# Designs tried in a protein design chat: VH-VL binders against Arf guanine nucleotide exchange factor SYT1 (SYT1). Part 8

Target 1, 216 residues: Arf guanine nucleotide exchange factor SYT1 (SYT1), of Saccharomyces cerevisiae (q06836r405to620)
Amino acid sequence: SRRSSSIVNALSSFVNLRSSSLSSSRQQHLQQQQQLQQKLDVSLEDLPPVPAPEFSDSCKDFLIKLAPYGKFIGIILTEKDDEFKKNCLNYLLTNCFEFKNDPLDIALRKLLMFLELPKETQQIDRLIMAFSFAYYKAQKSYSKKKGIECPWSNADQVYFIAFSLLMLHTDYFNPNNKSKMTKHDFVDLVHNDKYSGGNEIPMAVLTYFYENVTAK
Short names: E, the ipSAE of ESMFold2; O, the ipSAE of ESMFold2 at other seeds; V2, 0.75 times the mean of E and O plus 0.25 times the DockQ between their complexes.

## First folded at step 1 (VH-VL)

Design u3 (framework fv_umesolerbart)
Fold by ESMFold2-Fast, scan of step 1:
Structure u3 (fold): chain C 216 residues (1-216), chain A 122 residues (1-122), chain B 107 residues (1-107)
Amino acid sequence: as target 1 above (216 residues)
Amino acid sequence: EVQLVESGGDLVQPGGSLRLSCAASGFTFSSYSMNWVRQAPGKGLEWVSFISSSGSTIYYADSVKGRFTISRDNAKKSLYLQMTSLRAEDTAVYYCAKGGYDFWSGYSFDYWGQGTLVTVSS
Amino acid sequence: EIVMTQSPATLSVSPGERATLSCRASQSVSSNLAWYQQKPGQAPRRLIYGASTRATGIPARFSGSGSGTEFTLTISSLQSEDFAIYYCQQYNNWPLTFGGGTKVEIK
């Protein structure tokens, strides 16, 4: 697909930027492999076995090894509850994505444009959790540099809202669901959550998110 | 432009020690795993030792474990093999070999040095 | 350790003919297998990795196939420069292991 092509292009850019110390022949070889993957309508099952990280390899080293897997990197890094792979995912989301100027719904769309959403609930949770930490960090840093207050209280609040937006998208665009979540339903869902701080988000912000996620 | 140049091969008596060096150029040495592979005269290839890019992960062939020590200096772009308790069966050309860059190349060897001859005899 | 067995030990072929070299692993190595060419007095040169991916600069007449335990290197339309010793190597498990080699010689 075109999404797969975009992921390959983003990873090619990431590899080029993060591998500035590589020889030109190595960079050309890596680009050729990424282009080959881009031309194929592939499944993860059709690709060679995923390499295991070497002990004490940096996150950058492992991500370079995973670059040919493109859209599947999120699935690969969330397959198990693994601290090193979690750190690699955090590195990827912090250094290869730009979230500082993005509202949360746009940042989430950007993430899912480049990384295929896992099918298992626990893997989805790990991916969205890592995304939320990276997003929160970027927003807090940006707000500090601009001398303004960060609109987000913490990463858990971002995570709850991001997951709620993902649920809204799934609910609204599921052809088997004949009773769609209304704007009022969504606001109530988020505002009834006191544990993650959903109740702290203004109604105007939630209606903005609702309208953007459900737009054609 | 990738080059690997081995040095240190010599004639040594059984039980002796020898240190091999490999000088790397033309690539980012600190980003790749390195290996030593040997070949006895007229015989096939035998993998000897592996060291990861950071130097934290090291593996040895059973035949050399406890006698050989692999190490690297990323600042100097050099790989080393310290050999002790040498035996006649360690006589071989020792190659410095660079690990592959990406997933599909894994721990295969894309570049090799010219080799340095180690002869262990009385 | 995984034992790699190459057959035949020696293959006699004429220029222009096809050479087929076999490599068998004692247990599955998935597709993590490489092929090397070595000429007298020279260091080995990697031809194939990932069982079937040709290394940069390697002529199209060299092709690799197989997965698991059975692998094949095929050299179509042999050239005079292709007479050499060929080694397979598994890199799926530690320790890394090589086959005993197949010598491709002029008939």
Scores: ipSAE 0.000, ipTM 0.423, lowest interface PAE 19.2, mean pLDDT 81

Design u4 (framework fv_umesolerbart)
Fold by ESMFold2-Fast, scan of step 1:
Structure u4 (fold): chain C 216 residues (1-216), chain A 123 residues (1-123), chain B 107 residues (1-107)
Amino acid sequence: as target 1 above (216 residues)
Amino acid sequence: EVQLVESGGDLVQPGGSLRLSCAASGFTFSSYSMNWVRQAPGKGLEWVSFISSSGSTIYYADSVKGRFTISRDNAKKSLYLQMTSLRAEDTAVYYCARDLRYYDSSGYPFDYWGQGTLVTVSS
Amino acid sequence: EIVMTQSPATLSVSPGERATLSCRASQSVSSNLAWYQQKPGQAPRRLIYGASTRATGIPARFSGSGSGTEFTLTISSLQSEDFAIYYCQQYNNWPLTFGGGTKVEIK
């Protein structure tokens, strides 16, 4: 599919983060491990215990240790009251994903195709917040390089819209929900948020996001 | 007191092999990343290799990649550098150096160094 | 790899005078730069890390400054024990790289 190449790119970046310190055989093994985890409906509890970071580990060192955990890395790095894991998440999102030329909906899909969404609301919040900061920085940098204006005012605006898209997806594709969010409901929800600048997003852009998110 | 003591330096012919050791004492060895740094006679410092505290992450300078292998034994509090396919340009004093990396990518490199061990590659 | 260039290669200074040593990176290393002192026949000793933070036990006459690509080590009132070779080192990117060194000698 159209967005399959974004998973290849995200996985490639994550493999490349490890490849500079690993043999070709080891690189191939880790890539296969991650592909298996994405294909199989496996729970984190079915895997060996998550290794604790060592005092001397860099973010890169710890991410290499987490390679076998593949799709669960987002859940691991969003654990409560862990400053080091928060820094590792920011490192992952900044160095292992390419967001510069992605519309927000595509970038968010790229993230969620690589990382399983946490079940705890506060962990979801931490993941999407970290994503939004990384995405905004990438967009700002890309716009400056291209000599064009950044379409985003700040990271908080990105965060609000990203979370709203996530909520839309959950609402729309939940088979137990008989009253689906309409395009009008989504636009109204976003435009009613003046604090984060949701009211500044053009209706055409929100309509585009709605149509893309609900097109599965 | 923190001590790092290198050993194993010797005269070896081109194409030969040699294993260097670094014995650590006075600190919790398993909590620190370690490096090998070399210095050719009368020349400057050149970073050779890095190993994380657990041994899970390893880096090499391009000049030694494929020929040198860094390893550690935390139970024995020892760092090793296995050198193969030695060249005249590998002639240097080899230092082990302690590296501390925490909650960011930068860390605190080379806070303590050993005295060095001389490796001479000559026919 | 990031190339570190130190200047001058040799600096002749009288005791009590100020010595200023320069280090340039081929690309930004943020503040992830360290300075080391090496005396003949001895292992290097870390003086500065994070571009400007003095290591424990290092005299106040040593100070570091700079960020990005341009860095300076200053010795405000040179003592007899300060005649040595000084190396800068970036630890922002792999591989880790050192400058060629600046030899501080008696004028």
Scores: ipSAE 0.000, ipTM 0.404, lowest interface PAE 21.1, mean pLDDT 80

Design u5 (framework fv_umesolerbart; at its last look DockQ between E and O 0.04; V2 from the best seeds 0.00; counts 0 for: pae O 11.6 > 2, placed apart)
Fold by ESMFold2, look of step 2:
Structure u5 (fold): chain C 216 residues (1-216), chain A 122 residues (1-122), chain B 107 residues (1-107)
Amino acid sequence: as target 1 above (216 residues)
Amino acid sequence: EVQLVESGGDLVQPGGSLRLSCAASGFTFSRYAMNWVRQAPGKGLEWVSFISYSGSYIYYADSVKGRFTISRDNAKKSLYLQMTSLRAEDTAVYYCARDSKWELLRYAFDIWGQGTLVTVSS
Amino acid sequence: EIVMTQSPATLSVSPGERATLSCRASQSVSSYLAWYQQKPGQAPRRLIYGASTRATGIPARFSGSGSGTEFTLTISSLQSEDFAIYYCQQYNNWPPTFGGGTKVEIK
C-alpha cells in the first residue's frame, strides 16, 4: 500500500541523515550505488525468481546464491519465519558487517546503506531483531576486548532502541505528520519503558539519539 | 490511569452496518499499534484486525476482509471499526486491545477495554 | 493460519495446588506466545508474553515455558482468584490466533 511504501522510503533516508558523517570515499561510493538503484526503479520482481535453498546448503552457500539480489537480500531472508533463512541472516550480519565500535544510530545507517528494508511489518521485525542480536554480540565482544563493561544489557534492549530510532525518523520526516514528536516526548516515551529496558538508557544518550536522527 | 473504553455495540439485522469506537486515555495513543478482538457468546477469543501506530499497516482476519474497516484518529485518541454486511457469526463482544509501542510487535496485547456487545439477529 | 490447541479443556484443581496448562501450535511460533486470563464478564488480562516473560503486576506463581510448538503455563500454588479461563495466543504470524481456552475450576 502507499503507507507501506512511505515507511520504507522514510527508513531508507535514515542512512543519509548527515552529509559530514558520509564523507569517506567508500561510503560515498556505496551511497551513489544506492541512489542509482532507486533512480532505475528496480524492484525485486524485476529480477529472476529467487532460488530455493538446497538440502546440502550451508548459510554461506545460500548467501552466495543470493549475491545477485544485492540490497534485496534482507527482504528475501525475512519473507517467511524460516529457521534456515534466519540463520543465514544472522551469518550475513555477523560476518559481513562491522558494528563493534559504532553507536547504534551509526550501525543502523550501515545496515540501511546495504540492505533495503522490507515493506511488511513482520519482515521489518525479523530484520531488526537479527540486526539487534548481531549488534549486541559485536558490542559485547568489543567491550570485553577493551576491558570495559558492555553498555547494553541484552539484544532485546538493543532491538527496542533500534526500532524506536527508526520509528522516530519515520514520524519526524513524514510530510503528512504536522505534529512531530518532540525531544522531551521521545525521551520520556523510551525512558519510561521498563519492559524493554529503555529505562536503563540514560536520558542524555536518548537526547543525543533524538538530535542525531532529527538533524537535517 | 491507562484505559480503553469501547462503545457503539448494538442489535442489528443481518446485512446491516455498525461503527464501533474505542476511546483511549492515560497513554500516548498515537505511538501504539491497536487491535480489535472479538468473543462470541460462550466461545473463545478471535483476532479481528490490526492497525499500526501511524495507520500505515493494516491487517484483517479472513472472516472479515472486505466487510470491516479499521481506522484511527490519533488527535482524538480514538480507534474505530466500521462493520458492514454483518452476519449472525459476527455476534460477539468486541474488545479493543493495545499492542506494542510503535511497530515492535513483541509484547502481545497488554491493555484491553471492557468490550461492547454486537448482536446480529433477525 | 496457525492453529493453537489448548489442553485440557477443563482442569479441576484444589486451591494451593499446581495447575499445568498446555498449548500447542500447528507450526513453530518461536517465542512469540502470550497467555491471558479471563474471568466471567471481564476482559482478558495478559499474564505472560514472549513465552516466558511475566507481565508487570502478575504474581510470581504464574510462569510460562516452551518455544517453537509446545508451550506450558504453570500456576504453582493456585489462589481463589485464579479460577478462570486461560487462553494462549501466537503473534509470530498473521493472523494472530488464540487457543480454545482452558477453564481452571475448583475441584
Scores: ipSAE 0.005, ipTM 0.567, lowest interface PAE 10.1, mean pLDDT 83
Fold by ESMFold2 at other seeds, look of step 2:
Structure u5 (fold): chain C 216 residues (1-216), chain A 122 residues (1-122), chain B 107 residues (1-107)
Amino acid sequence: as target 1 above (216 residues)
Amino acid sequence: EVQLVESGGDLVQPGGSLRLSCAASGFTFSRYAMNWVRQAPGKGLEWVSFISYSGSYIYYADSVKGRFTISRDNAKKSLYLQMTSLRAEDTAVYYCARDSKWELLRYAFDIWGQGTLVTVSS
Amino acid sequence: EIVMTQSPATLSVSPGERATLSCRASQSVSSYLAWYQQKPGQAPRRLIYGASTRATGIPARFSGSGSGTEFTLTISSLQSEDFAIYYCQQYNNWPPTFGGGTKVEIK
């Protein structure tokens, strides 16, 4: 893993923004718990041992057991490549978050307001992949309901852009980084990608993302 | 019915000012980015300015930068173009045009008003 | 900025025949290309976006193709209401830019 605690601290500025529009009572309750835990400056190691899933647990049953862990639920569910925990993460992101009307950058901010970003690279990858799948599924279903084309080609494209936004934020707000990515650098990096469909996103939209992510 | 209606076009002298308005109806105005596009008499289309759905991001054509100001009022479902230091070259029909929903991936300009004529002459 | 070049400037076509309109970009615009129709005294109407996607309510006789720098609009069987000026527009880069137009008129 090459992720450090300073990366997590830099991304925490991203989650300190006050939410102006929560569309679900469950998201509002989760946001309140996350704000209280962030204010109290607790760590996962300070909490009681995480319960193991019981053989008969549904995803909902296990998530209820995890509710007291608040912002750490994402870290817990991504600790290992575990099929049950992966299913629980998908259940959480699908049923407790509303992404259908959100631009990707706003949806990502909402995710990180409620869930602490893991420190380990593989855990970050699992979290953002699960987020991207849930986001794409919500956008695709919403677009079909409205009789319009989905703005996204597939979940891998969403994942690539979401991870690019995280890396941009980390790069831009890292005090140790002297050579920050410019708007031109970011837009060219993403728009030249032919493998994950970054080249399919208009430069104007990528410009919008850069400006939105780099604004405090 | 979805529609856009421009107003405020007039005859002015060079160096003068005008404020154009565009009234939106039949759709959720605050969810769409908006543009101004102009067309000189007998000529083609020229993009003038863009404003994002929240008003946070604004772009101008080089030919109008520093002279024109785009703004919006989402509560009144209205788009504006404040024009100053007008020149003969600004003589055109000015259209407001609706841009993409969600603004992540643009779908070009899907709804246009009928336009308002601005004439700049001495 | 990206220059959009349309050809021909005027296209004379008989009703019921095929019209093919060309649009060239000075740099790649990927698939972010739209086509508009404009009749005298009217505002433009979007026909095609994303190079090849017909807008809602546009008849199937209108089709778009191309990517990168070369694009075409095809009207497979011209109707009397199709005689108008057609503009292409790129929206890949700021500023968005339009071609000079192709006037489609009765032969």
Scores: ipSAE 0.007, ipTM 0.510, lowest interface PAE 11.6, mean pLDDT 82
Fold by ESMFold2-Fast, scan of step 1:
Structure u5 (fold): chain C 216 residues (1-216), chain A 122 residues (1-122), chain B 107 residues (1-107)
Amino acid sequence: as target 1 above (216 residues)
Amino acid sequence: EVQLVESGGDLVQPGGSLRLSCAASGFTFSRYAMNWVRQAPGKGLEWVSFISYSGSYIYYADSVKGRFTISRDNAKKSLYLQMTSLRAEDTAVYYCARDSKWELLRYAFDIWGQGTLVTVSS
Amino acid sequence: EIVMTQSPATLSVSPGERATLSCRASQSVSSYLAWYQQKPGQAPRRLIYGASTRATGIPARFSGSGSGTEFTLTISSLQSEDFAIYYCQQYNNWPPTFGGGTKVEIK
């Protein structure tokens, strides 16, 4: 519908992650605006009550209603194990973010620049799982279009590495944590994982991710 | 409420086949890795098989490798264990168990089904 | 595979007394250790994960401690419903492995 299309485009512009939709200058300007919004010391509790989805709402309709909540959209959509909100999150990550041709660490940083990380472990899990599905889908499509091999075997592998990188960043930059994970510890941790194919990731790739995630 | 319900356990002769099912309810089944764990009469717990949330990673205990096949149907919220070439030592109560993550990306079992008894005897 | 050894195999205690159960891993499993309680005819119930974190709804009398290769489950004031078999499980290394169990029975 016209309403959903124009406002989804506005939400997409607000997020501004389409690689070919804006000039580099406009992308930089929108990224600065998003960074300023993230730095604004505003809690979700300081905003008007989050609207409940109407029975007739599509994902687009509900995302339109959530647009004013900006950085809190991820927290709102992962609040509980809800199929409708999960579908809305998947729609957001598929249509408003551009992850193709991004290394996983850059894509994860891109996600977290625009969406505030939830504090509850289950909410973090829902966000990172949805991100990992969207990222893998984008990488697979991009690789197929370019006629090259996808660097990822499956979404499980992406999810495990993405969550591991998030935990590494959180642990490494937490001033209350005195026992930081070393590069060797990180590689060993990932390589011991057979549940999600962490053992399949080359040491050089993990070293690359460690160096990039721990850099200021 | 969150629950797992197993079915399919029966008395079967050595060399026979049997299919176990586990029906999940009260949670988003497609977001969890699943396991089968067995317990022989009067014995301890033995892990049997694992399947990741998408089915991309599947692992088996050495004792059942090549004879058992784990699978899942996320649309039907069901987990399966197809058992072939059954042996007397496969006699056990078979539990369906849900993997959960704690502080790190490591799995242990947070909910279990009631179990279903498989007896392999002539 | 990592071998998990539980001791004692059987522990006889009186109601109201403290029970201490041990679990040893053949190599370090960091803190990726869980404890389960199983009563006759019932499925195992998770008590502890991450070596020391109580699962939701588990009474405060249950506590876990340890890291690396040596782990302990303590029941500080044993109640009648606590007589059961207890299993430890490591989930640090593939495949996940269980201890042989400790049966806690009334003295």
Scores: ipSAE 0.161, ipTM 0.637, lowest interface PAE 5.2, mean pLDDT 83
ESMFold2 (binder alone), look of step 2: mean pLDDT 92; pTM 0.948

Design u6 (framework fv_umesolerbart)
Fold by ESMFold2-Fast, scan of step 1:
Structure u6 (fold): chain C 216 residues (1-216), chain A 124 residues (1-124), chain B 107 residues (1-107)
Amino acid sequence: as target 1 above (216 residues)
Amino acid sequence: EVQLVESGGDLVQPGGSLRLSCAASGFTFSRYAMNWVRQAPGKGLEWVSFISYSGSYIYYADSVKGRFTISRDNAKKSLYLQMTSLRAEDTAVYYCAKDIRPTIFGVVTYFDYWGQGTLVTVSS
Amino acid sequence: EIVMTQSPATLSVSPGERATLSCRASQSVSSYLAWYQQKPGQAPRRLIYGASTRATGIPARFSGSGSGTEFTLTISSLQSEDFAIYYCQQYNNWPPTFGGGTKVEIK
């Protein structure tokens, strides 16, 4: 029940954020970092034991201690439901990543290029939930500063769309899956969810996300 | 309008088997995880089983592991619970419950829609 | 498994009064806590998720608060249709677990 002018402004915000997204040089740098991690081909078990946080550690202090673990930091910080580690993950995503200029699909790609996706379902949820909160916070602040309408209503909406994009990627690029999710299926899936605010996202924006995720 | 309609509840003897069904409508069934939750007469709620949208992730409560099998038919928009080696303590109303978010990873969550339930009574 | 404990088991309140229901987790569940309402002979109905977010269509008199291990559901100015059993549910860890319920009855 948003007015057409609000919808047009929201769509324009998505387009503007996309045009101000990571440059090709920045994206190339992220790709190089990911390739380096893949070439190292080490597992967490091959590294020294993960240090336990000390009582006096700030989130920044502990993250500095975890720096040598690189791509495994997401796995380490989500291993258990631990308030300190959750706060460290939130600090990492808020202060060590920049999402303000990224559309959600690019921000999610950026996250997963630096942090290995955990294999346990609760850990994946903790990571993507923390990411969604940080992304929403960054988008809200950026939109206010630039005098444009924030395209996102809340962090739960971001979380729903982020998981939908992960579903799309997994479904589309899994060689064992012969029944790929179509653009129509994806738009309908997202647009029918009123409780997470998926219905508030313009169809053109959902089509844009679909095309970007499936193109590469 | 989202609707979940359970069927198959019956009186069954200890050691017996029974299959419950849940017919879904009003949402894209093939893209949402589904759950079974039960409630013994006069008692509270107990989660029983989870199945991801694709069937790739399946989880069971410890009390039913090895005896119950959850499955789904996305083409028929139906969820199933095959129960074997039934015990008196399995007596309960069984609810079909929809996951709030589309999820591939079997992420634990809360439930946005519930069916009206189907009563299973295990008694000799 | 995380054990959820609700108190009191039964709460007697007059219409128009405030009802306060407690839910405690044996381990931290962060803010991954939902509340449901169940009336006799009916399926549970979602009220609150994320400890404090009202589900669509739920009246403003219902509010949730808390984080970690202690949570509260408050019903301000209780109406006749609010007499029901209320369940909390954590969804931070597998398996999802429910509290034993609090029955809100007319005084």
Scores: ipSAE 0.119, ipTM 0.631, lowest interface PAE 4.6, mean pLDDT 83

Design u7 (framework fv_umesolerbart)
Fold by ESMFold2-Fast, scan of step 1:
Structure u7 (fold): chain C 216 residues (1-216), chain A 121 residues (1-121), chain B 107 residues (1-107)
Amino acid sequence: as target 1 above (216 residues)
Amino acid sequence: EVQLVESGGDLVQPGGSLRLSCAASGFTFSRYAMNWVRQAPGKGLEWVSFISYSGSYIYYADSVKGRFTISRDNAKKSLYLQMTSLRAEDTAVYYCARELRYGDYVPFDYWGQGTLVTVSS
Amino acid sequence: EIVMTQSPATLSVSPGERATLSCRASQSVSSYLAWYQQKPGQAPRRLIYGASTRATGIPARFSGSGSGTEFTLTISSLQSEDFAIYYCQQYNNWPPTFGGGTKVEIK
């Protein structure tokens, strides 16, 4: 009982934020915005020391111990290439997030609303790679159930596009970067990626992603 | 076809400054992260600095942090390393090297020929 | 930072012999391990990445193995052009770190 209560409490903001809309109560929307803003003001140093996993911990057991760390869970689980923590991250992204009905840009925004982006490039890589695998798996399963073709060729394609979108977002909104990536630059970058099959993605789809990521 | 060409290495006095350049050709420069790696005469390889595709993420080795500045110009397909407060221990051949990040990151697949920096009185 | 230790420092072999080079990490780097070859006066050239994946254009006589903390580069039948210094590199943890190198020289 402690396990389910802890997980539900930590991740309940996903349900609240997803159910919030402009047509719902303005008071509820403002309250949720205030709660989100307050979470952004907390630093990892303000929390108790991060617990180490015990030898007998399952991924679920360790995730309940990390529940109070909320937005920092991604940083904690990607600190280094650790098989157990990687399994815990994969469990989290597969069982606690829902991506099946999300376009990639919305799914990526959902991830980053709840998990703070790590500062080190290898941690960012581990997080986005794990996300991309979970997203691809969800999309492929959903497409199979609906009897339609999966729009994604493999997890590596998803990873390249997700990472490109992340770089576009950080580049576009970084006030120190005065030379912003244009829509044409983004499309050209993705279309030249033979390894991820980026050349198979229609220009309209890529411009859709660009416009949504850069929208205010 | 892929080429990285470093320039700017020189003999400088301790406390001096120097700017290194790396010119890229034969690939889409803006798609790749770039690194500086150095090698002291007769010694091994030491990573110096990293810059992401757009320049938004930058990292330095502890030995050079606060003294070296990495930058790039994607329109000119060029990478730079501005070195200040140079020390004798900074004497090395400086290489630029590219990397690609997708799925897993692919470490330094192409290197330049290197440019020699000598810090001596 | 992760410390990479290569052994032996120098390996003397005759052409046609098998050369085996070792690389040890101070903590697990999973399979995120690369091998580079450097000839005198030249830049390093990547041979292997992901512990065992040969880079494009690298001859089949080069093979990499290992995971975690223990890694091996094997040259199955050493050619005259293989006399060089070989470096291992971990890229699992920041900062990326290199071994001290193994010099493969003619006996």
Scores: ipSAE 0.000, ipTM 0.451, lowest interface PAE 15.7, mean pLDDT 79

Design u8 (framework fv_umesolerbart)
Fold by ESMFold2-Fast, scan of step 1:
Structure u8 (fold): chain C 216 residues (1-216), chain A 125 residues (1-125), chain B 107 residues (1-107)
Amino acid sequence: as target 1 above (216 residues)
Amino acid sequence: EVQLVESGGDLVQPGGSLRLSCAASGFTFSRYAMNWVRQAPGKGLEWVSFISYSGSYIYYADSVKGRFTISRDNAKKSLYLQMTSLRAEDTAVYYCAKEGGSYSRFLEWPYFDYWGQGTLVTVSS
Amino acid sequence: EIVMTQSPATLSVSPGERATLSCRASQSVSSYLAWYQQKPGQAPRRLIYGASTRATGIPARFSGSGSGTEFTLTISSLQSEDFAIYYCQQYNNWPPTFGGGTKVEIK
């Protein structure tokens, strides 16, 4: 009951944050298209061999060495399940990106505007998990500064929703997929998952995410 | 090399308590959900409990709900199972099991890619 | 809870022969099915996940097939190290459940 009331207040704030970002969505879509075209112009094979981290490297030191690889940094840092590279990715997402005033879908688009999505499924998972930790930390800090409740219950929930949005996008725009996920299927999938906490996220919010991801 | 090392198994009387531990190495512990799976002597496998990578989501088998508590310490790379009100039927080898990584893991319950060696819990008078 | 039924309970096979193990779910589990191998005194070892995807390091003689309610694990040319108990596990529905196991023994 008290938790339900607290969640309602947080979700009301979340809806307002979603609304306030609307005017920049068209700009970000255009920027995303421009970045996608730029990504197509260069492949990782065209660049010098990726340096291995030195024993004495801090995360900052290694990230400076990776700067020339630009859009491929996400792919490089997620290549294997490695503690040092995980810490470097967390440093990058915490210190070099600004997510505090972004709704989740906009923050995800911002991530993918600068970092090329890996092709291997475990690398995608590592990238989205790191992003979700950084995003949740930023949202929690921002909500505390503003004196409002954080719209997200925990980092697991952010991770689940971000991953679900990415999966929805890839499945919906895959020409080989004849049985596309409907709004109802998406809402049911989210509400019935072990990371959903039941129906914590309102249908209206999930429907809004669905419509934004499947547009275009 | 992924390693999971269980400890804490012992002989305990019915109604007693016991705490199992699992020490993880060779992977980024804080990125994966963890599970306990048990196997009674000469019998098959039974899932016992799940804990998400952050510890925020926890699930139990109906047979242990209210008696067992799963927890984790990501800084120490350790998984725990606190068992209370133990019964003869809880006698089993208890395995620490790591969630298998897949693209669809949020649309599925866990399967297990790595298992510890197991620790034997015997509940007898 | 979804009941997983494995058949046969025991399969006697000679080295070099093909072994076929069956796993049936009481309700559809889509392709969310894994196979494990367990040798005496050892922990289970992952073989297959997603009904048909071999885990890293698992020999090509192991193959999985099926979807929905009917699944098969095939060992195309059985080696001496393959004599073990094999378990299927569904992970589509809560709680995840295991089959009773099929013991593959020397004929």
Scores: ipSAE 0.046, ipTM 0.602, lowest interface PAE 5.2, mean pLDDT 82

